VH-VL binders against Phosphoribosyl-dephospho-CoA transferase (mdcG). Designs and how they scored, part 1

All scores and structures are predictions.

Target 1, 226 residues: Phosphoribosyl-dephospho-CoA transferase (mdcG), of Bradyrhizobium diazoefficiens (q89xp2)
Amino acid sequence: MTSPCKHGDRPPGRHDLVFVSPAGWRAMLDARDDLAADSLLARWPKMRWPTIRRRALPHEATGVALGLPLPPSAGKKRVALLVEIDHVASVARPPSLQQARAYAPRNWWPTLDRLDGLALRHSVDARVYGSLAWQSLTGLDYVTGRSDLDVLFEFRSETDIDRFVADVAAIETSAPMRLDGELMSADGAAVNWREVHGGASELLVKSIERVVLLDRHQFISGATGS
Positions, changes and structure headers below are counted from each chain's first letter, unless a header gives other numbers; Kabat numbers aren't used for antibody chains.
ipSAE, averaged over its two directions, is called F for ESMFold2-Fast, E for ESMFold2 and O for OpenDDE. V2 adds 0.75 times the mean of E and O to 0.25 times the DockQ between the complexes of E and O.
[cut] marks letters that were taken out.
Atom coordinates printed by the task and the answers are left out, and those that the model quotes come from them; centres of patches stay.

## First folded at step 1 (VH-VL)

Design g1 (framework fv_gimsilumab)
Fold by ESMFold2-Fast, scan of step 1:
Structure g1 (fold): chain C 226 residues (1-226), chain A 120 residues (1-120), chain B 107 residues (1-107)
Amino acid sequence: as target 1 above (226 residues)
Amino acid sequence: EVQLVESGGGLVQPGGSLRLSCAASGFTFSSYWMHWLRQVPGKGPVWVSRINSDGSTTTYADSVRGRFTISRDNANNTLFLQMNSLRADDTALYFCARDYYDSEGYFDYWGQGTPVTVSS
Amino acid sequence: EIVLTQSPVTLSVSPGERVTLSCRASQSVSTNLAWYQQKLGQGPRLLIYGASTRATDIPARFSGSGSETEFTLTISSLQSEDFAVYYCQQYNNWPLTFGQGTKLEIK
């Protein structure tokens, strides 16, 4: 499980968990009959389950745009939500590899353990997002036989990125699943780790604000914003 | 209502130049990344170029880099594509498209397209 | 660049039928996959993004599923206005790429 932190104490990261206040949930459910009629969504605030940040549409510029992925049994839909900033109770990082391990298929455990050790050696903070993250947060069945393991690798200035992604690729060769994921700089900008491993000189870098194309050196040096 | 209207296409000989325009209305044009894409009849779209909200950042497909220049005029809500050194394989229907709130890399609105034919 | 392969290339169907269209990526694109509908003489219309999220004003009969390399667009009860070409597009890696399309035609 992740511990909630106050929002605004650092730049928002991709895949960060957003907890909406009871008042915020009441406002959203009162405004939308489709959400109020969904028994699973009605339970969401009672269970204190999070949402995730998404980029806002033009008409949503005054609020906080959120997403909520439903499990496969509910059609695996992503529900778009909008709340006022005062209705954001807390923000937390995605689950760590260790926190998510207990909810993962047993045959994924060696890969999770290898990634955890690799991250420690390279000064990387490794977290899960996607199906395994939501399964660990809710206890609902999100992971299927076709699921990837989605990992967010937050690197530090001392991280040797080229060596790190080569080691991630090596771990994947013996993994029972596709190992997908993102490298994220301290300022919250992220890129798919395979694109970096492939030797591309320009990278498609995604942040909570926007998507930009950056040269490899700019991304690795952390020059993606302030 | 969001509208994107392309113009400036036509018939041009190899080595020639064309300037395409895309007139935007119904939204705050200066807040969006904009793209040019092209499509040969019977084929899927091919991404050509993009430009950020203030015009400071541009990117190009490898096949057009150095020949095409994307630009924008936020005061007049217009997107441009200057095409130089045109080749027969640049023949296509050219679309402008709006990036989903400056954010994602998929396109919520497209124009109807303007045809470009490069032939001698 | 990432190659997207759609199947079938052409599908002959009748109104009221459930249809499924597939899109396969040459490497993982996570859930960063969109679907478009294109009718003759028109630009593409966004149907689905994030593999499974319906775009604004898209009817409930359209749904998307999948992740990584295997994606499906489903139309639960085909209407006469749904005969068109459908394209998938990935936005996980640069450059942005599209599939070759699946054409739905009247049986």
Scores: ipSAE 0.000, ipTM 0.434, lowest interface PAE 18.2, mean pLDDT 84

Design g10 (framework fv_gimsilumab)
Fold by ESMFold2-Fast, scan of step 1:
Structure g10 (fold): chain C 226 residues (1-226), chain A 122 residues (1-122), chain B 107 residues (1-107)
Amino acid sequence: as target 1 above (226 residues)
Amino acid sequence: EVQLVESGGGLVQPGGSLRLSCAASGFTFSTYWMHWLRQVPGKGPVWVSRINSDGSSTTYADSVRGRFTISRDNANNTLFLQMNSLRADDTALYFCAREIYDSYGDYYFDYWGQGTPVTVSS
Amino acid sequence: EIVLTQSPVTLSVSPGERVTLSCRASQSVSDNLAWYQQKLGQGPRLLIYGASTRATDIPARFSGSGSETEFTLTISSLQSEDFAVYYCQQYNNWPLTFGQGTKLEIK
């Protein structure tokens, strides 16, 4: 698990973990009979498990829109939550590869170790999201035989992105699972790593401020980071 | 009540031009990213173009790049698609759609118009 | 591009029946998948996003499940107003792509 940080200590990021205060959980459960009746959701605040940001609908513009994925045994449903900004206690980065490793299937360990070494060599901060992240955060069974390994790669200015994604692709060839994930610049702009590796002439780059179609060189050179 | 109303479609010969409009009401148009999508009867929608809230950033599908131009007039709550050098395979029902609110880059659509038909035929 | 394949292509059903529609992606889209309902002469209506989150004002009979490459939309008790074409859409990779649709028609 990552250490919680104060809201606003870093740029908001996709896949960031949001911890709701006890008062926020009480308000949500009091307002929602369906949530209060769910034994797993009753455990969520007691165990201090996080939620994740989701895009807000227009009527939710004054609140913080959150989601919470239930494990496969509970129907794989996402629970949609809305809390007041004051009920956000802290925000944390997704779990690191090192933190998630202990909760991963043992046959995934060589791939996780290779990715960790690769990230270190290329000045990349690698974190997990998706099923492995939630399994590592809660101890509940989210990872199945069909699960991808979902990795967020935050690169720095010194990172050789072309070489990095080529090396990620090489690691995937020997992996027991599909390796999915995003390349993210320091300002939070993200693109699927496979699109960069695939030689797409234009990339759909996501950021908090905008979405742009950039050529590969523009994304790599940091056109979205200024 | 959120409404998107497309207009400007019609019959045009190959190589011709059309300008589509989408009139938006019931929300603060200037804060939303907007898209154009098209659909051939009996087929799924196909994404065409995207524009950010202030009009400074635009994105196009490979099939229309260089021929279509997306633009917006925030003062009059109107989205436009200028279509030049039209081809037979541009024949479709054209929709404007509103991208879900905020800037996290989730690309699904909470409201669509009813569509305006474009037929490119001799 | 990511190809989304929906099944069945057409389903003939009666009101009150439980309906299950499938969407398969050619490669993983995580949970970045939305479902839309489209009626004749209308634009699509958002039903589900994030694979399983029901959109505002969408009836509880609609539910979504799945992740990665396999997704399901379920209508627990079909109503007469539910006869329509249903589309899945992925927003994990550029370009954005939709399935070919599943048509629900009255038996």
Scores: ipSAE 0.000, ipTM 0.420, lowest interface PAE 17.8, mean pLDDT 84

Design g11 (framework fv_gimsilumab)
Fold by ESMFold2-Fast, scan of step 1:
Structure g11 (fold): chain C 226 residues (1-226), chain A 117 residues (1-117), chain B 107 residues (1-107)
Amino acid sequence: as target 1 above (226 residues)
Amino acid sequence: EVQLVESGGGLVQPGGSLRLSCAASGFTFSSYWMHWLRQVPGKGPVWVSRINSDGTSTTYADSVRGRFTISRDNANNTLFLQMNSLRADDTALYFCARDEWSYFDYWGQGTPVTVSS
Amino acid sequence: EIVLTQSPVTLSVSPGERVTLSCRASQSVSSNLAWYQQKLGQGPRLLIYDASTRATDIPARFSGSGSETEFTLTISSLQSEDFAVYYCQQYHNWPYTFGQGTKLEIK
């Protein structure tokens, strides 16, 4: 698993792993019969598996909004959780490509290795989220024959974004799966890499707090020039 | 109580075959990836093979690829390692271990394999 | 492959002493490092994962620290049952690799 940060370190960002304290889990299970009755959910805190930050709904103004994706065998349910900030025990970055590799189908390995090398050359920090990430974190079967490879690409000021996404597209042409994912700026704002590669003048930029349309130049300049 | 019990080791001649078994109990075996590792006395463990929870994906160390086959029987909570074309340098204690994100939270006691003429 | 080097190879100590074991990686493994205890005739027992998180039912006297390439396992107030061989393992890069071990012996 990825290294956790102690409470009070940086706040959770998109796709960051959030570990809820035993007291927090006890409070949630005591309050929610639906969670306590689910054998996998009741086992989740005992296995010390993480949750993930999600965008809060309007009525969730206070607290930390979390999500927990169940594997396909459990019906592909997404469980919404809300905890007090004091019940967040630690936060960790999502798994790196190298960490997730062992849990991936063997035929995905060349693509993962190519992406890892590409990220290193372009000063990009590449992390895995989605099905492969959850499979690597829990050991449960999340990846299916129809699964995408979901990659979070956090770029730096020295990153040539146009060249980077062109190289990602080239890698995808020989990949055995759909390569999905997000480009993320240092401030935590993210956009689907295909929108950038497609030359869209306005990008649908996502953060934990909101979804906004920004000019392509605003997104790239905000991440690299600030 | 989680338990893993290996069996099937023994003395075999070079070029021979052995089938190792690992009986799992105390947890939902079908929910876990499983591994085989081996250890020469006085040395650290060496990873050999892994299998995913439903048995559809397997991976092998370069030294055993093409000779060893990992498989599992979820109905009977059993992990297997079929070892063919055995060599003297395959001599070791063989452990099965439960995966917890590529570190191993539970191991068996090991079954000895000696390849000697 | 990533090589893990443990030091010392052997350490002679008495019960009650504070013991520090080191594990050095040939390249960064972030915090993806585990520690195991192995007693004669037994399989390894997980002590620490993610560099610093104690596994279930592991006594508080065991603690781990470190990141990137330098890691430490500390046993405060060594007990008689702690004489064993200790291994570190990285799971940052495939193939997974183990250190050569540190043996704790009674003085």
Scores: ipSAE 0.000, ipTM 0.443, lowest interface PAE 16.4, mean pLDDT 85

Design g2 (framework fv_gimsilumab)
Fold by ESMFold2-Fast, scan of step 1:
Structure g2 (fold): chain C 226 residues (1-226), chain A 118 residues (1-118), chain B 107 residues (1-107)
Amino acid sequence: as target 1 above (226 residues)
Amino acid sequence: EVQLVESGGGLVQPGGSLRLSCAASGFTFSNYWMHWLRQVPGKGPVWVSRINSDGSITTYADSVRGRFTISRDNANNTLFLQMNSLRADDTALYFCAREYDLYAFDIWGQGTPVTVSS
Amino acid sequence: EIVLTQSPVTLSVSPGERVTLSCRASQSVSSYLAWYQQKLGQGPRLLIYDASNRATDIPARFSGSGSETEFTLTISSLQSEDFAVYYCQQYNNWPYTFGQGTKLEIK
């Protein structure tokens, strides 16, 4: 997996993958005995697996706050990590539907194929996050019989949002799993697709920095103040 | 037997209002997204507005946003377009249409003419 | 928005002839293109959707082909009832747009 951007380029957005340098991993493991004692976490840098951005806690204002989800076999815990900005080696977008398909349960394939076709039709860049993403990135067992399929739908100005979410809902009716996910504008603001499909006039829009209520038209037109 | 019939068009002065109606018959109206389109003679149709099956979602062309309101009455199988602050460039034949297979328009009415002039 | 350009603008033909109408998109619309027939005093009638699928009750003489930016509607043996204006419509990109039309006239 190569990164499409490096340290000093665009900052990571929602669900973007953050690759920590070997020096950054060494510094983190040396600073925390709990991480160094975990054999899976010791393996993480050797396999060159990524982390994800999270909101910083009050004590973390000077670093880059990262998260690492462990598989269900390891207790389904999320590990909070903190690195210096200079230890961020690269940033990448979440895996595409096509990349994740090879790691997905066979009975999920029709749903993934239908979503891929739908995204292509609507000029949407569809990517997976959550359990399937981590399974595809690591080869470890994250997906269970109770897992949702989590999809990030980045739309363009030409996307018919109302039609797109109606079609996503139609695909879910025949899916073997719950289809969760977010609609994301080009500037990185995201909202749960079900909220948009439900016809709410105001949406709870999330970005890496904040959560805000926007009217539906403002979100769809991309006028989020960016 | 599937049919859409528009009504409510007419001659109106700039700044005036009109309310268009579209009566649906021969199908389960509440299952379909419905649209309003308009057409100037000699030109192709232009999309104006749409509404989803339960009326919770409405979308408008930029040229009519804030002036037009689409609504529906599923109990009486009727689609409406409330047109306010009408301008000369709103002059057209107005059609209601049913969305087919979520992508095209399979049933259209005959159209109702709207003329905005003084 | 995507611009659809139809050609020819007007075509004069006789019954029994094979007719070919073209629609060109300013950028790719994949296969998400429909064809409509419109007669005087009537609303448009859906003929073809998804570039090549015939709509309900449309005669077999109507066929569609093409993908990406180049699309064709063919009428294999023109009937007297086929004299009308034909429009293409793309529904790949929002907002959905129509071509300017091709008028089919009796010779």
Scores: ipSAE 0.006, ipTM 0.541, lowest interface PAE 10.6, mean pLDDT 86

Design g3 (framework fv_gimsilumab)
Fold by ESMFold2-Fast, scan of step 1:
Structure g3 (fold): chain C 226 residues (1-226), chain A 120 residues (1-120), chain B 107 residues (1-107)
Amino acid sequence: as target 1 above (226 residues)
Amino acid sequence: EVQLVESGGGLVQPGGSLRLSCAASGFTFSDYWMHWLRQVPGKGPVWVSRINTDGSSTTYADSVRGRFTISRDNANNTLFLQMNSLRADDTALYFCARGDEYSYGYFDYWGQGTPVTVSS
Amino acid sequence: EIVLTQSPVTLSVSPGERVTLSCRASQSVSSDLAWYQQKLGQGPRLLIYGASTRATDIPARFSGSGSETEFTLTISSLQSEDFAVYYCQQYDNWPLTFGQGTKLEIK
């Protein structure tokens, strides 16, 4: 994890980690017997493990909607949480490939190392999300034999996107797992890397506020500074 | 493989009662919000009711509130809909559906449906 | 309640064609919109959620776009198994509501 920033410094980006304050955890546990009775969930505030942002349901308009993914041994479900804005202590970026490597299966190491080198060469900031991220954050067993490696690739204006995704595809060819993930521009708009590699002229681009069908060139060029 | 199988539908007179069941398999039933929806042929589905993971929270469409009761038996992976004071406009194919992972309100798996006809 | 209006009501197309289906909401639903495919005698199958995210095991030819009140489902190269009724559903406001459906039939 990189240095956490307090809520309000900037809005959380895709896959960012949200840390709930001790007061926020007390309020949630007081309101929910299911959370208080679960020994794994009771450990979450004690271990200072994060949550992730989720879309708020209409009845949750007041507050911050969060999700907490449980490991497969606990049902591989996501616990929906709702906290007051004052109970968000900090926000952090998802773990880097280097941080996650120590918690990954040994046979994933060559792929992680290749991706790290590729990201450096293409001016891409590569981070993990999904099962490997949560395993690295908690030390719990999230990664299974069916798990994908989920990577968030934040590209810069100098990045050759077409060459980058072709190289990602080449790395996956020798990988022991499926390599999934998103390409993200500086403004937070993201698209699945396979859609870009597939040569689509129009991309389904996700952002925090909107989802939109964008011309390929609009998405790629949008990362260029003004 | 996730599977939901509805049963208990049939022909009933106005004012009558029916209890629908939904047998779930292929996933940890107690981890998901569950829903009942209904559909008249040629029209879109209509949401009827939902229940949270432990059964402590239920919500109903205005048209069925006070007449229908949703419940679940996590030990036997079964969802129920008790339908009382049935009316002709309750006639439909009834589906059980699994709520999404975060309980946002979309449905990732549905059963095949069980028909309910309310007629004299 | 939020009313979803789908267009066209029926579309006659041939395999291989690119198909676009529309869904319009009576008020903003942000990006809280899902698309389902329903075949005769079956329950609906989730295709897209969050307006643009493909559900697990859904073929890449299916894509969703749009936000607020205007949404589209696109099938880039129609296959024979895609002839079905398609429904949009909003989950931004309770009660949850569905569109009336668009039926895809063979030309």
Scores: ipSAE 0.000, ipTM 0.400, lowest interface PAE 19.0, mean pLDDT 84

Design g4 (framework fv_gimsilumab)
Fold by ESMFold2-Fast, scan of step 1:
Structure g4 (fold): chain C 226 residues (1-226), chain A 121 residues (1-121), chain B 107 residues (1-107)
Amino acid sequence: as target 1 above (226 residues)
Amino acid sequence: EVQLVESGGGLVQPGGSLRLSCAASGFTFSSYWMHWLRQVPGKGPVWVSRINSDGSYTTYADSVRGRFTISRDNANNTLFLQMNSLRADDTALYFCARDSYEFWSGYMDVWGQGTPVTVSS
Amino acid sequence: EIVLTQSPVTLSVSPGERVTLSCRASQSISSNLAWYQQKLGQGPRLLIYGASTRATDIPARFSGSGSETEFTLTISSLQSEDFAVYYCQQYNDWPPTFGQGTKLEIK
C-alpha cells in the first residue's frame, strides 16, 4: 500500500465533500437493505450527490467512513456508510457563498453578500456547510425557519483574526438567522468563530483526527502542536 | 464545439521518457475529471490514469503506477501525461477523454483522436 | 478486474439489416455499461450509457438493453456509416474495463 498522504492526493478534510463512484454505491446498496428500500437513498448515486467524511468507529479500521444527511422531510436521519478508498471518485471543498446564495432563502441574501465582501477584504476563503450546503448540492429542502447559517472561514497568514471575527459578529447583529461557523487554519484545524470573538485564552480546536485545547496565540499563528 | 486534441507522441527507446499533452476547448475544462486511455491496433481501449477537476486526486492502472504521472493546467485548459521508464508494451495510441460528469462516473463522453507512442530499440 | 466478452468478434452484414451485438460481464455490473463506436483513424464515440440511455446526438436506430451480466446493442436498420468496431465498457468496478470489440463489415 501507499502512505496515507501522497503528493497530489488530497485526503478529505473537515466538511469536505466525498463523491462515491457508481461501483461503490452499488456495493453499499447490495450490502444494505435499508438503503435499497428507500427511494431517495436509491436515487442518491443516480443524482451523483456527495457524502461527507465522519470519524471511523473501532470496527471500521479499513476503508473510508462516510455519512450523508437526509432532509427534514425524510426524518432528518444521518446515514452512516463505509467505502473502499478506490471507490472515492472525487473530493471537493464545501460550496462557496456564491453557489449557496442561489439556493438560499431570499432574506439571507444580504447576509451572504456581506460575508462574501468581508472574506475578500480579509483574505479568507468562505464556504458553507450544514443545511444550506446540502440544499445547494441536492436542490432538496434542508433549510428550515430554525436553521443556522453555517460558514467555514479558512484564513490566511495575512488575516487579522481579531478584526475578522469582530466584523462577523457585527454582520450577525442584522442577520435574520443565527450565524454559526468555524475558523480554519491552512492545516485543517478549526475552532468556533464565536469562541475566538469571546476572548478565550484557550480554544477547543477540532480536526478530522482529534479535539485539543490550544492557546489562542498558537492557533492564530498556525502552530497546532506540530 | 467540444474538442480534445492530443500531442507529444513519437518514437522513443526503452527506458526513455515522453510527455503527452491534451488541449481542451469548448467546455469548462476545470469542472471535469479527465482520463488517459491507450489502445493497441485491433484491441479495445485500456484505462491508464485519471485526475479530478482541481488536480488534487489522481489514480493509475497498476501497469503504469510509479512510471507515469498525470497532471493538469486548468488556466491553460491542458491535460498532461508524463511517461517515464517506457517499455515496449507501452506502445499504443494514447487518448485523452473527458469523464461524462464533473465528478467521475467512469464512462467517457468525449475523446480525442489519439497520439501514437512507439517504444522500440 | 471485471472481464467483458463481446460476441461475435466479426459480423458481416448488409445495409438495412437489424444487427444485435452482445456483451457479457464476468461479474454483475448492474446497469453500469456503456457502448462506443470506433471508426478507423478516429477516437471512440459514446453511443449508450447506463445500459439503455442513448447519448445526446446518437440516432434512434441505436438501442441498448440488458442488466447484471448480459447486455445487447441493437442497430435496427444498419446504414453505411455504421460499419465500425463497437466496444462495451463497464464502470461498475474500478478500474473501468472494455470488451475486445465486435467489428461490423460489409457483406
Scores: ipSAE 0.007, ipTM 0.454, lowest interface PAE 9.9, mean pLDDT 84

